# VHH binders against Oxidoreductase NAD-binding domain-containing protein 1 (Oxnad1): the designs that were tried, part 19

Target 1, 295 residues: Oxidoreductase NAD-binding domain-containing protein 1 (Oxnad1), of Mus musculus (Mouse) (q8ve38)
Amino acid sequence: AVCTQAASWGLKASTLRHLTLASIIKSRRKTDHLERTASVLRREVMAAAKVCEITHESPSVKSLRLLVADKDFSFKAGQWVDFFIPGVSVVGGFSICSSPQRLERDRIIELAVKYADHPPAVWVHNKCTLDSEVALRVGGEFFFDPQPTDAPRNLILIAGGVGINPLLSILRHSADLHRDHADKGRSYEIGTVKLFYSAKNTSELLFKKDILDLVHEFPEKISCSFHVTKQTAQISAELKPYVTDGRITEKEIRDHISAETLFYVCGPPPMTDFFSKHLESCHVPKEHICFEKWW

## First folded at step 4 (VHH)

Design c15 (from h16, 15 letters changed; framework vhh_8pnl_2)
Fold by ESMFold2-Fast, scan of step 4:
Structure c15 (fold): chain B 295 residues (1-295), chain A 122 residues (1-122)
Amino acid sequence: as target 1 above (295 residues)
Amino acid sequence: QGQLVESGGGLVQPGGSLRLSCADAGFTFDDYDMAWYRQAPGKERELVARISYGGSTNYADFVKGRFTISRDNAKSTLYLQMNSLKPEDTAMYYCARDWGYSYESLDEFDYWGQGTRVTVSA
């Protein structure tokens, strides 16, 4: 039902370089996405995609909506794409934050890209325009794809920073399945989903409106807890019921441990390592813990 | 997208002072934690000082009591006042924005400036 995957997407690296004949200095070189994920399975389809919408989710994060006409292109909620840019030799790696049903209906996927001194991210932030064309290949073993024969499972999603991207895909997919059950009367059900999402302050929490819209649509099935570690500004009345001051704690996560619960953890390595180790120490089966690391 | 632009570096004698500035254009300055890093020849980039969006400061032990980080939100500018400069303070100094997480690491800072050179020698 579930996978366990550790992939470190460290995009910041320092290496010794000779910049002059008189001295050696250290310079920063970005870690290659293809090198980090070399052992991770890819789908065979390489699909052309066209940028059809660009929005700013925050000052440092751009969201792209990409039209993918190739009907053989598909993904599971939580997966990412290799992002091939004409004229850019470095291949990007970006989680899909939209749902599989959005692709089926509209042939659209959504990516959210945080600025980094890394050629694909620089291209998205500085050169990308409407109608820009790229090529995409799906990869990743961090996904939620329940089968009709599966017993209903509850999901706990633990996100830090841009680690929200694949978890938003999973959250949106879960919502789509609840809509289909309500509207079409499908014979199988999925359990509840709760998102824990940590950032320094509320302005750094991405997709707040999208997340709360799902909570309000399915209040008995979808819930969230935003965690802020350094909030000094006043929290809006709309957000205040969903915001907790301080880190996501081991105790909060332990309260959700059961035989029917699957855990998805995505964020920076210290966060993903911390919660993965904690869950293992609580005797959660490895098959019930999925994690993916983002820098 | 905003650019971080450092200035104020130069050549100074031991015991001297310099004031570094970092101008932040294109983004809301008030929404970010900010930091100064430095990199000397043959060494890795290291944190010098941090200032939160709320004004809380943190300093590396090697500059504590000598350097002061401050911010002017009205001018969207970050400062580093450097007093009692030592030859070992010689480095390129970099300004950075921080989105940050609950678990702090060097790589949490994701916007870097071009740097400003500080040389401390007689």
Scores: ipSAE 0.000, ipTM 0.146, lowest interface PAE 11.0, mean pLDDT 79

Design c16 (from h16 with S102L L106P F109Y; framework vhh_8h63_2)
Fold by ESMFold2-Fast, scan of step 4:
Structure c16 (fold): chain B 295 residues (1-295), chain A 122 residues (1-122)
Amino acid sequence: as target 1 above (295 residues)
Amino acid sequence: ELQLVESGGGLVQAGGSLTVSCAASGFTFDDYDMGWSRQAPGKERELVAGISYGGSTYYADTVKGRFTISRDNAKNTLYLQMNSLKPEDTAMYYCARDWGYLYESPDEYDYWGQGTQVTVSG
């Protein structure tokens, strides 16, 4: 697999004819998904989707399961969707956190949306109900899609906050491939996967149970390390073996550098820039470093 | 070229107010969390305030309720408005870009500026 180096922030074009107005427009468009990602490739398919399940992943995060009947709709693990809401002029951008195999089998994708004072997020949290209909278009260059002819690669996933969403898709896809290899005896192998996931505290770590279920299913292939930077509450006994107090360090990541390792970094800009620069300074090839910034 | 230029420091009487500013250039200011740290002679550098690219703010307990951090993304400028200044606020004030994850530690910030001196008499 060849790692695609991507950033979710496209360069904003400003016209020379309207310098003062362009500055005002730029400030207002900072949270606009379509404007931010204008240069990012989209798939051609526009698909109708219906909300078939709504759950709370945390007090601030809702998970949506969407039925996508259109058989031409497909995505690669790590990609996101343009999220078109009838009656809402602002288009949302949300990473798919389920695996491609889940879509192939069940016609379901999963999105996880943190509350924000932004119209698509407000709609998901306040207006969205079962059977609500939206339109979806896949985009993004941050993905993991190994082919049988590819050399086996080890993955290091570095997640911060909601940056877990596309990395969970990649983790789930890797688990699907390990499951297929074990059950179907495929001729090619997938390497190991280790997730480093940082949040301020354990309550902000999303999908803890889902992640640990995969670690327990594939203990020799999948591992994780949760990092908390501002933990004040007691850590539960179940999580304590997996939680480190403090940030993900350069030393921890450096220990995993090899010719066979691909790095996927997704989180706030300071995190993604820090780790991508650190990996480049360690002479990791650019094609082995994938990163995507989420606001 | 990455550049942070702090300004606005000076001598202020106890109970007074002062605003320091930081002009940023050479990087996409809008994409970064920014902060203010300070260092007095013989003391460790402390993070006093942080602001995310989205506008969420953090304040150290020592300054909470007295200091206000803000940013003007159109001007690539960071501000720290300091009210009810105390002699203990006397320090060199540094503008920084957060390379960590908006931790409450000055060690998680990149510093390119020379700082601006704030002296509170009294």
Scores: ipSAE 0.014, ipTM 0.255, lowest interface PAE 7.9, mean pLDDT 82

Design c17 (framework vhh_8h63_2)
Fold by ESMFold2-Fast, scan of step 4:
Structure c17 (fold): chain B 295 residues (1-295), chain A 123 residues (1-123)
Amino acid sequence: as target 1 above (295 residues)
Amino acid sequence: ELQLVESGGGLVQAGGSLTVSCAASGFTFSDYDMGWSRQAPGKERELVAGISYGGSTYYADTVKGRFTISRDNAKNTLYLQMNSLKPEDTAMYYCAADWGYSYELTESEYDYWGQGTQVTVSG
């Protein structure tokens, strides 16, 4: 499958042999991320990165800011990285939650990693320190990268749990483009973005302040709805206008269906499968529905 | 009062098939994610299968290709069809229910559990 994809994308024979050997090596090492995503195309660049900031977004989620000096390293909003750790044979897979412009300006990407009994996640939570070195390679077909000649599209983003990570990247990229239009007089426009973000409770909703700051900066272009399914604690006054108790419903999504709307769904498999099937049943074209599953 | 009552367990020969059922009452069954977990003697509980309120299904690698989870919303009943049974499948099987999405797809995500039905597979 890797060789077939490489051939379709016009890769040279030497590159095809290299990718074939890499697939054999992955199989022998029994790595879940590389095995699950073996058919997904990667960018050629393998870049060194250093941890420059570590924070906790929730009790179970640690965020890393990584300095990537290699100027050939680039990504599209919504893509992920293969995460190579010196001394760890298992390769991690983590969505980038920062925007492409943050990388261009500061040479920084952000990752948010939920604790799991899996070597890369264990390393991030238990062994990672400032100045720790890793290697990164970009992959993924779940992205938003509008071109100036493209017709404007409205985005509906549906996030569950850590599925917010690639959708936050898309949201931040959209905000960057609106900022560029306002400040630099860009010749093209993009449509509106609405985020639906579900978690068990408000403490598990990641990046709440960052999301609301964007909503307040672009109130006619960016909006959000937070959903909590098992909230027991009191909701803060600043969040209460944005929070709905219970699941994101089909009715709420259905009101946004149009020929100009793209849907991005990222979260646990039950959520992503449900919304992709619902949108398909409403006759939304498959090319207008982008989804990615994370466990 | 939400209740989950499992049935259909019993003794079965290796290579055989068995269906266990879970009768749900006291809630709107069609609104809940449902699941099956099992616990063998001296082992930790394992979530083996899940089905969302929307009908999406999930399986542990240990049972993938052999077990099928299904639901009948008209009858408020959850099923687990077990094929090609192995002695290692011997366990108490528990029905589970959760309001909303199972974000981690772990046993801790489910709010409500039944008392279980015993499945014993002999060689």
Scores: ipSAE 0.018, ipTM 0.429, lowest interface PAE 6.0, mean pLDDT 82

Design c7 (from h29, 17 letters changed; framework vhh_gocatamig_d2)
Fold by ESMFold2-Fast, scan of step 4:
Structure c7 (fold): chain B 295 residues (1-295), chain A 124 residues (1-124)
Amino acid sequence: as target 1 above (295 residues)
Amino acid sequence: EVQLVESGGGLVQPGGSLTLSCAASGFTFDDYDLAWYRQAPGKKRELVAGISYGGSTVYMDSVKGRFTISRDNAKNSVYLQMNSLRAEDTAVYYCAARPGSYLYDLTESEYDYWGQGTLVTVSS
């Protein structure tokens, strides 16, 4: 199951490709999360959540692990939450970067929040502590949720900046399914996953260790290519085999086009528009292209 | 050494047309985002139009449909075709460049390189 939220529930894919960057600037400056996503379906459950772990993924990105005791709270890999903070009138929007199985097993979800002068982000970076309580509601139609009767599909994930967050959820879900298949009791199989992830430099690439741990655990099923556009510091020997200098190119993506391949693109509008347009021009079915913009 | 050199400014009557050119050197042009900014007397500098390294374009609302930004990677140049010019378009026009990135931020402070500017005057 693949979604193109702009084509299905709001802005059509063709309209999205014809959007000017002025629309992006306006959305960034004036449109909040609830306004921007007003047409997107939410799950009914409003769940209380408690912060149980805080880590720094980079100097500008803080990760929260939230305990969600409500058993009716569930999500599909790639979805986000409305983030309600007591005493803060602005509602945050953050993609879940952990897997659905983590929630089922431990009642935990993970969010990664980049610093911004936006009130929810300011709260996460400056006021949030262990045991802080928030409320969450799941939304979004950018997800990967294969069923046992589905034909196996290969995934190509294209991430830019914080667009890694929902794609990491999809990558982690794929790894969970590979572990389930490796268990001798399972007949269900999924295809391979390759992640293309672009940032200015290696310090802005989030979750490098988590991603590489999955690559090393499933070397025949999971692979990645990190792209850095303005690297000035020395790259560690551990990362060097996975890092390419320069942008992710159309040529690198084109070789992965097949009837068996699903494309997930998440990042800033210039990136999502660029790759979505390219894939459409190569006659990839709309059902095989899923994209989501995060400004 | 990075250089951006604007040309094509001048005096034009209302309703007229003008094409601005910006010649770039000292960087890998194909990998850069280019933009045109303008500053009218007594006003803050504002984005007029931008073009990414991938060819995506952006326009300020008041120029949409009248101005067209384009780039020629073989000539390391970016252009702004201005049609149906108005008195309100009178300003110094600046060419700006930044490394191309999927994390493209259109804020003025994200542009590393700027030209000296070219004056456009729309008057009878």
Scores: ipSAE 0.000, ipTM 0.239, lowest interface PAE 11.2, mean pLDDT 82

Design c8 (from h29, 15 letters changed; framework vhh_8pnl_2)
Fold by ESMFold2-Fast, scan of step 4:
Structure c8 (fold): chain B 295 residues (1-295), chain A 124 residues (1-124)
Amino acid sequence: as target 1 above (295 residues)
Amino acid sequence: QGQLVESGGGLVQPGGSLRLSCADAGFTFDDYDMAWYRQAPGKERELVARISYGGSTNYADFVKGRFTISRDNAKSTLYLQMNSLKPEDTAMYYCAARPGSYLYDLTESEYDYWGQGTRVTVSA
C-alpha cells in the first residue's frame, strides 16, 4: 500500500456538513478534544481526506498517510488536525508529523496515533482500512514558520513520548529548508536544529530511522540526542552513539541558550513545565519559548 | 518516578461515611486527570469517579449523589468523600492518574499511574 496522486476522493458535502454539526453539539463536554481546545485557533478549511497507507511505527503506534486533494488545505509545521470520522461522534485530535512541503508536493499528510480506548484512536487501530474517508481541519498555535526576512534562528526541540509527533514535523520542515537553500537562489538561510528526545527505552523512541536519516543528510545542521530513563535491553550499535542514559538535563539545555535560539518543547506536562520554567528562569524571552502540553 | 499513595480505607457499618485520600510522593500531578476505581471480590475493576485537570467531574450511576470527588492541586492530593455506604461498596479502591491531553478523551484504559489500593469494607 502506497499513496498515489489522483482526483479528489473526499467525502460528500452532505456528510461533511453532518459531521461538523454533530461535533458542534458534542464540543460542550470538558473531556472532548474540541472542548479542551475550544480557545485554540483553527483554519477555516474543512477538507476531505482518504487513507492511502497504513504502517506500524511501533506495536502501540499506527502511522496513517492521508491524501488531501483540496489545494486550499495547508498547515504550518507543528500543527494538528481535528479528525472527523463518519459514524463516530467523538472528534479526534492528532498532530501532523510530516512536513508542509510533503503536502505541497504529494498532497499527503502523516499522522501517528498511539492506541487508546478512545473512539477516534480505536477507529484508527481497529476499523481504519485503505480508502477509508475522513474530514480534517487544521488547528494549533505551536508551529515553526520562518519568513525570508526573518533573522536566522537556531532551534532546540525537546520531545517526550508522543510529543515527538509535532516536533518531527518541525525537524522535517527544517530539513526541507536546508535542501532548498542548497539549491542556490531558492531559499533563505536558517540556523541549526538539535533534537532532544526522551522515552523510557529505545523501543519507545518513535521515528529513530527517519530522524537519523536527517542527521546523516545534514550533519552540520541537524543533530539529535536520544535519552532513555529505564533501558533494560541491549542498545544496537547503530543507536549507541546517539543514546544517553538518564533524563534530559537542564545543564544540557542551558548550553544552547543564546539570542538567536528558539525552544520548542512538547511532551507530558511535568516535562513541559520543567523546561519552560527553567528557560524562563534563565531569562529566555517568552516569545522564544514555544510549548504544547496534552490536556 | 513518584508514586500514588492511598489512605482512609477501613471497616464501616452500612449508612456510614469514609473519606479516601490519594497523595503523590516525589512529584506533582497538578496537570493530570485523576480517578478513583474499585474492584469488588469476584468482579472486574470499575470506574467510580473522575476529576479532570480543570475540575470537571464524572460519576458512575451507582455512586451518584452519595460520593464526591475533589482535588487540592496545591497539596497534590485527590479525595473521595463516600456517604451512605452500602455493603455493595465493599471493594479495594484505587487511585489513578494520566496526563491531560489535547489528543484524546479520557478513558480508564489510558491511566498510566496507579496506587496499590486501600480496602473499604461495609459490614454490620
Scores: ipSAE 0.000, ipTM 0.129, lowest interface PAE 17.1, mean pLDDT 80

Design d1 (from p35, 15 letters changed; framework vhh_8h63_2)
Fold by ESMFold2-Fast, scan of step 4:
Structure d1 (fold): chain B 295 residues (1-295), chain A 123 residues (1-123)
Amino acid sequence: as target 1 above (295 residues)
Amino acid sequence: ELQLVESGGGLVQAGGSLTVSCAASGFTFSSYAMGWSRQAPGKERELVAGITSGGSTYYADTVKGRFTISRDNAKNTLYLQMNSLKPEDTAMYYCAARYSGKYYTRPSEYDYWGQGTQVTVSG
């Protein structure tokens, strides 16, 4: 028996009871951002940041704008931060949803945090105020950073839920590059970007206005398709042309497969695994498929 | 502190071969994507070759078929074997390191650079 085997290995009854509790605690610690992402590379810089604006994107999602004065702090579109809170032992992990150019120009990054019982999310929703100070360290291998000498590449972005956050950073960065190109002083070009963004209903689609503003600014370069799986309320006339009832389909994604296309998938594990495996089965090179799981 | 030190540059006749190497220290070399870039006088820095942590390679069209990038994780060393050298290959060659990724790397995707080693190809 298990009890007999444990006893033969020198485990006492009191030790076994404490071992069971320790196992539960250790299991919770394994979901910690630092432990989960221990193998993921980080930038060296640890920077102080101050909360300069707080807004609500939805009843369950709060956005923070953070001033990062340290000029050595930088990131690539799609990366996240380790979020260190004074007095909170658990380190948060949050994708940056603003563009690298916003940081360069204004020294501001934007984070969007969904409510959860996890201590950093609780702090953002219940304790965080204007002028609250935190420390940040950039990490992540999920990013888009094209160079002037690169051949134009088309992007297909597939977002689910809060997985929109790093993809919005990529979308905003793409828009910045198109704006730079249109100004004619910066002569390199990037390809098109199409965003597929799935949520239960339109109220759970984050950043709708920001996304549509970019589509309207660059209608030949940026496009989007919102997908709703359980919409019961009427869809506004403004959103209706962009909303499809039902899941993002394999056929829709497959129609965009080419040698020049990069795929970025970010969302819950079932969605992320589904599309990553589907693209791999269609012989898309692994180097052309970037994915990251967010809850 | 992450450090990259290039060596092996020099003067070579057109049609010749040369191998440059990069000694890496201060990080887990096997986890990083590595690359070689070059810069000729009056030109921008160009990424000529890249290798991911998983061993996938990238080559610029200007060097494809002539240059070979490789890594020795046990020795923390990156190599660039340059064959059929042309006068147009004359440049400072820089070793680069970045976070491992799922797609081929570009010049500004690299976070760390060495001081460079000069390669001069005579006509």
Scores: ipSAE 0.000, ipTM 0.127, lowest interface PAE 18.1, mean pLDDT 81

Design d2 (from p35, 19 letters changed; framework vhh_gocatamig_d2)
Fold by ESMFold2-Fast, scan of step 4:
Formats: structure tokens, C-alpha cells, sequence
Structure d2 (fold): chain B 295 residues (1-295), chain A 123 residues (1-123)
């Protein structure tokens, strides 16, 4: 599989044309998820979903597990959903952080939603309860979906803040494929994956236990490096071997550049632009770089 | 039923022109990227030209300036205008469609394929 997504880069012209047209039509606009992503393809299925678990990943991030009974509902690791809430006119957009295999096995997807004054986020944080019903439609071109006949590729995942959400889906999918490969006769070989994940401090790093569980399960295939830029509290003994003080450096990323390596970058625009420009300056082919920005 | 049906192939003299058409049915055409691949005897299928849902195009180096890909969403069709044909262009030409609005260079990345149409450029 060749990564030709490049997310924001690959769709840049279509996205800019759409935004230009919108600005001609409206004197004052607040772009919502549907307007920002109008040029991005969706799957045809609209599926009902029911909230079956609610947890907090941090004070500002709430996680939902949604039961999706519709067998025709499916997604690729890294994709997001249009999130339709009964009685709420604004449609939410949230990356799926669980793996495709979790959906196939349990009919469950996971979303992690950061608090914002935007109506769908307010609903998740203030109104949503167990058994609340929503409708979902899959979209997005930022994904990892290798085929059995494809040559193995190594992945470098670069995450900032809630940009971890689609990258965790990709990481979990990679782990599922490694488990299938170990189950003799069921799967094909894939390359290694390394996650670089940056936040201000360890309390803002989401899914630390989930990530480290995968590292410990597949130590030769999965690795991670957590980066903290303003850590004041003492780092726990469990996390200390995986935490580096300071920003993710260009040198660390350069050490992983090869013809077999795909890069996935997801986070705030300054971080995403920084690493995409750096990779381009190192002559990494555009089809080997995938980005997704917050809008 | 999802179908891609190619037409317009045939025998042509070097320097001649042909227009290939691909008629699609059974899916939301406007949401798919379309591509033309070709396969000569004893060779792998190779990407000739691709067009995204938004109309952006890509071409293999040996056909740039000679071939033009276009689409008509109202007719659920994609076209390949081939000019200045060479003996090396002799192949079976396949239409392919991919969800996600992007072209891909690997055949395994396409969801739907036509049966192909033969183009022969005489010596």
C-alpha cells in the first residue's frame, strides 16, 4: 500500500475552493465540520449508534464507546465520523480511536472528545448519558489500510494533543495485524510502528496505559517516545523510560527516513506544518506522508 | 450491481488517436476517484492516468502531453483521450474506481475494475 492520502495536502485545492465559495456566499461564517469537510468523501451508510460507556481520559477529554449494530457500518483505521445528535442542528466531527477489528468483533467504536463551546462537544460533555442514541457516517482520507499483497511498510506516527485519536486507531490496527500474523495462517506480515507523541506534561498525554500495553505486548514491532515541553511534576517510574523532556526533534524523525517508511502526522496546524515541511525538505515523497489538521 | 464498462478500443496507426470511455453504475460516481490502467502482454498493470472526485489529474511520464483524462459526473463516465499513439501504447486498458477521491498507483488500492478494452497500435 502506498500512502497517497496526505490528508490536508492531498485535498488542499478542493478544500480551498470550497472555503472560497463559502466566503463568497456568506458575509459572516462560522465553519462547522460539514462545511470544512464538504469535499471529503463519506461512506454511504448512515448508522444508528447507542452510547454504552462513558469515561474521562482527562478533565477536558471525555471518551465514548458506541454500539453500532448495523453490520454494513465499517471504517478504516484513521477515519472519523459525522456525528448526528437528535435535536442538535450542528453535526460533530470526531476521529475514531478504536480499531476496525474492535468494530468487527464487538460492534463498538470509541471516540474521544475535547471540551469546546461547539454544540456537539457541549452535548457530549453536558447532555450525553448511557443509552443516548446518535447517527454516524464515516468519512476521511487519513487512514492506514494495508493489503495482504502489499510489501511491508514501517510507520512513523507523530501526534500532538488530541491528534493522538486517529493515530491511536492506526496503532491499534497495526497491533491487531501483528496478533493475526502470530495466529498461524490468518494474516500477513507488516512492518514496525513508532509513535512520537507530544504534550505540555504527562497529564495531557492521552491513552498512556493503552499505548504502553501495546509496546509491552509487541516490543520488537511497536515503540513510542513521549515528549513533554513544560513538565513541573515528578514523572512516574513507569513512564520515565518513555518520556523525553523537550520537543520532538527533526533529528529523531530523520533517523527513520527510508524508502519503506510511511509518515502520519496529526495535531495542531503549527506542529503539522512544521513536520510536513521538514519531511519534504528531507526529500520524502509526498505519497509517503499523510497529514490531518485541526480546523 | 457495481459495474465499470470500457469502450473505444481498437486498431490504430502510429500517430493516430483514440478516445476510451468508461461507463459506471451501481455506486455514487461523483464520490469516487477514477483511473485508467494498462497491461501489455507479460507486464504488470501500470497507472496511465487518474482523476480525483474534485477533478485533479495525474499522468505517467510517457503519456504526459499526449493523453488527457476527464470525467462527466452527470453521465457517470470517465474518458481517456489518446493522441500521438505509439507502438509502446499497445495494451489492454482498464478503468478502475476508488472510494476516497484520490488516485492511487497500486492496483490493490482500487475497489472496482472493468474488464478492459484492447488498444493495438500497428507497426
Amino acid sequence: as target 1 above (295 residues)
Amino acid sequence: EVQLVESGGGLVQPGGSLTLSCAASGFTFSSYALAWYRQAPGKKRELVAGITSGGSTVYMDSVKGRFTISRDNAKNSVYLQMNSLRAEDTAVYYCAARYSGKYYTRPSEYDYWGQGTLVTVSS
Scores: ipSAE 0.000, ipTM 0.127, lowest interface PAE 18.4, mean pLDDT 81

Design d7 (from p35 with K102D Y104F P107L; framework vhh_8pnl_2)
Fold by ESMFold2-Fast, scan of step 4:
Structure d7 (fold): chain B 295 residues (1-295), chain A 123 residues (1-123)
Amino acid sequence: as target 1 above (295 residues)
Amino acid sequence: QGQLVESGGGLVQPGGSLRLSCADAGFTFSSYAMAWYRQAPGKERELVARITSGGSTNYADFVKGRFTISRDNAKSTLYLQMNSLKPEDTAMYYCAARYSGDYFTRLSEYDYWGQGTRVTVSA
């Protein structure tokens, strides 16, 4: 029998395992944003946008601020954009994490892009610079847009990983409406908002400072609970009051069920499927459960 | 309680055309986003086309260039113009409405559904 030293050390099996994993990752990346969302509503406006600020939210997530001069460009909190890059044939899909009022006031939207071996994400992380130009088109039916004549509703936001992006837009929009109510003395009232945000550890929770700034500004209206499933490092004193060890529980969510409560769930498919099914089993009306899957 | 009533379905040969209509009863049509869905025997219900209260349209890839969705708010009627029909277009076609003033949506969650109109494409 012929046997090489590499075969004796399991090198062939290790190499084949790595090749198989690469093939699986490649297959997942073949799902294009446009083909996945082909049936989802788009706004008609195609707007030019210019990168005016670039920051790192984490080592793997880059945040872009885009100046959109076209005044016909608008969105509802929770929606995303088709992201068209000159010279890149693949179209990106990214949730807007800023509020509609930020666009109205400053003509700016914010996107947060996690690194991936997908051409739009590679462009954002490796080629994008200040003054880079792109084109944007708004899409999506995962949004919060209360009207002045609507009865006040309480919101429960359930986020996992990068699913925080559209939920941060909704949270920021809710804060804007609370400021408008306080400043303008309006009869228009919105309910409370509570965010449940799960990650492996605190370093993987995005926008912690932005979220806590809103909680501190509106402590009677906005609250949050960060959940960590595999925390090994010590949690900072600032975060400790807001962090719970373990998964977001069915009991915690069930305690918030009422006729006035709307649920927004955004995260990986196992999480969104789990909570959507749980809420439906608790007889929450389907029109009170909004979800968007994010891989 | 509002009702949607579809009409215009029938039997046509491949390459033919049909125009479907959906009329509302008991709600303010202009405030609703509207859609056409279809369901073939043994298959799940799928989106064909949608139109917002403001007139913005969206189409499934399998009908782009062949079907046109439109609305007439004065007549409270939704239309689907179907051209270059294929045997694969054979299905029950449903009209759906969602109040555009609602806080949030799912793509497949609508407030009102019609009973459907049957389209058969066969030689």
Scores: ipSAE 0.000, ipTM 0.144, lowest interface PAE 16.4, mean pLDDT 80

Design d9 (from o6, 17 letters changed; framework vhh_7z1x_3)
Fold by ESMFold2-Fast, scan of step 4:
Structure d9 (fold): chain B 295 residues (1-295), chain A 127 residues (1-127)
Amino acid sequence: as target 1 above (295 residues)
Amino acid sequence: QVQLVETGGGLVQPGGSLRLSCTASGFTFSSYDMNWVRQAPGKGLEWLSGISYSGSSTSYADSVKGRFTISRDNAKNTLYLQMNSLQPDDTAVYFCAADRSEYTLDDWGSYEYEDYWGQGTQVTVSS
């Protein structure tokens, strides 16, 4: 009815095509997390977890804090979990956005889940309550886990959309290592971290307060640049110093290329493929580039 | 940058066969579910067939089930549609389309739902 009405108003063929595609493909089966990640290494531990806190990071993103009592459960900053829900046959895949130290200290991990028409995301947004129980298994090869004997490396983190989730884990882990170095003096030295985080507008940038708190705690070690491509509302005074209008550019990234720099890129495939190809064309060693795609 | 190019269309007699190909570049083809969609003259878009990123799962519209076969070669970044027993009402422009991501960045920093589309290839079934 709506498409018939639109067509009768003389819409261009290309516009009509784009308007109807979503409805035509809407009923297809979506590739699930387990199929997409079938070749990716998992840890052996399957751990029970209990929801102990629920917050909204944005209108479309819900954050869960999960208590994981099993002391054999561990992860490296940047890894994700297989998310098993009692009564739900589809297994979710969610990056851990909290740090490994938070798990060691409090037995808590944090997940941030954007609403989607996918059973695990629907469960998180519509059915999940305090004390809900799930099972978790750690997976993923996208991580930052420096050893004490390693030479200090500088990190460039490039995040798009929900790709911020594993990069926030890496950022928080870096901050934990800087705190350990400052407080104990016996901890090994870590290089600097700069986050580039892109979204449509400031409302879609997740974890702004958490990120800026880390920048203010370690101004000589942690920095960030928020990029917005379609900002229409006024930017708050607190955010203005950190916000750039427009895309993350090749030039900005090139300015950080050095022998001591590691690159972590996480976001939608077009963004990840773009920066991956650019870094390779600049002869950055393959072992200095780490990627993960989010669909 | 991102391209989907359909080939293999043309004029064919009723009862004949055609094989369409869609070559992808500028994105990781093996990570996307792929679809064939057509548009007949004066009509809307009709979804015909889908295939999962791994090739393990396929689906078909009732109008083409048993006559058309979808397949893919991830090593060649190519999607195929084998069309048998063609009928005059199969006359249409045929498009390949990559299934949209949960979040696809528009211009590297905007959350938009995007489908990647080819330009289409004309199939005419006529005596």
Scores: ipSAE 0.014, ipTM 0.314, lowest interface PAE 8.1, mean pLDDT 81

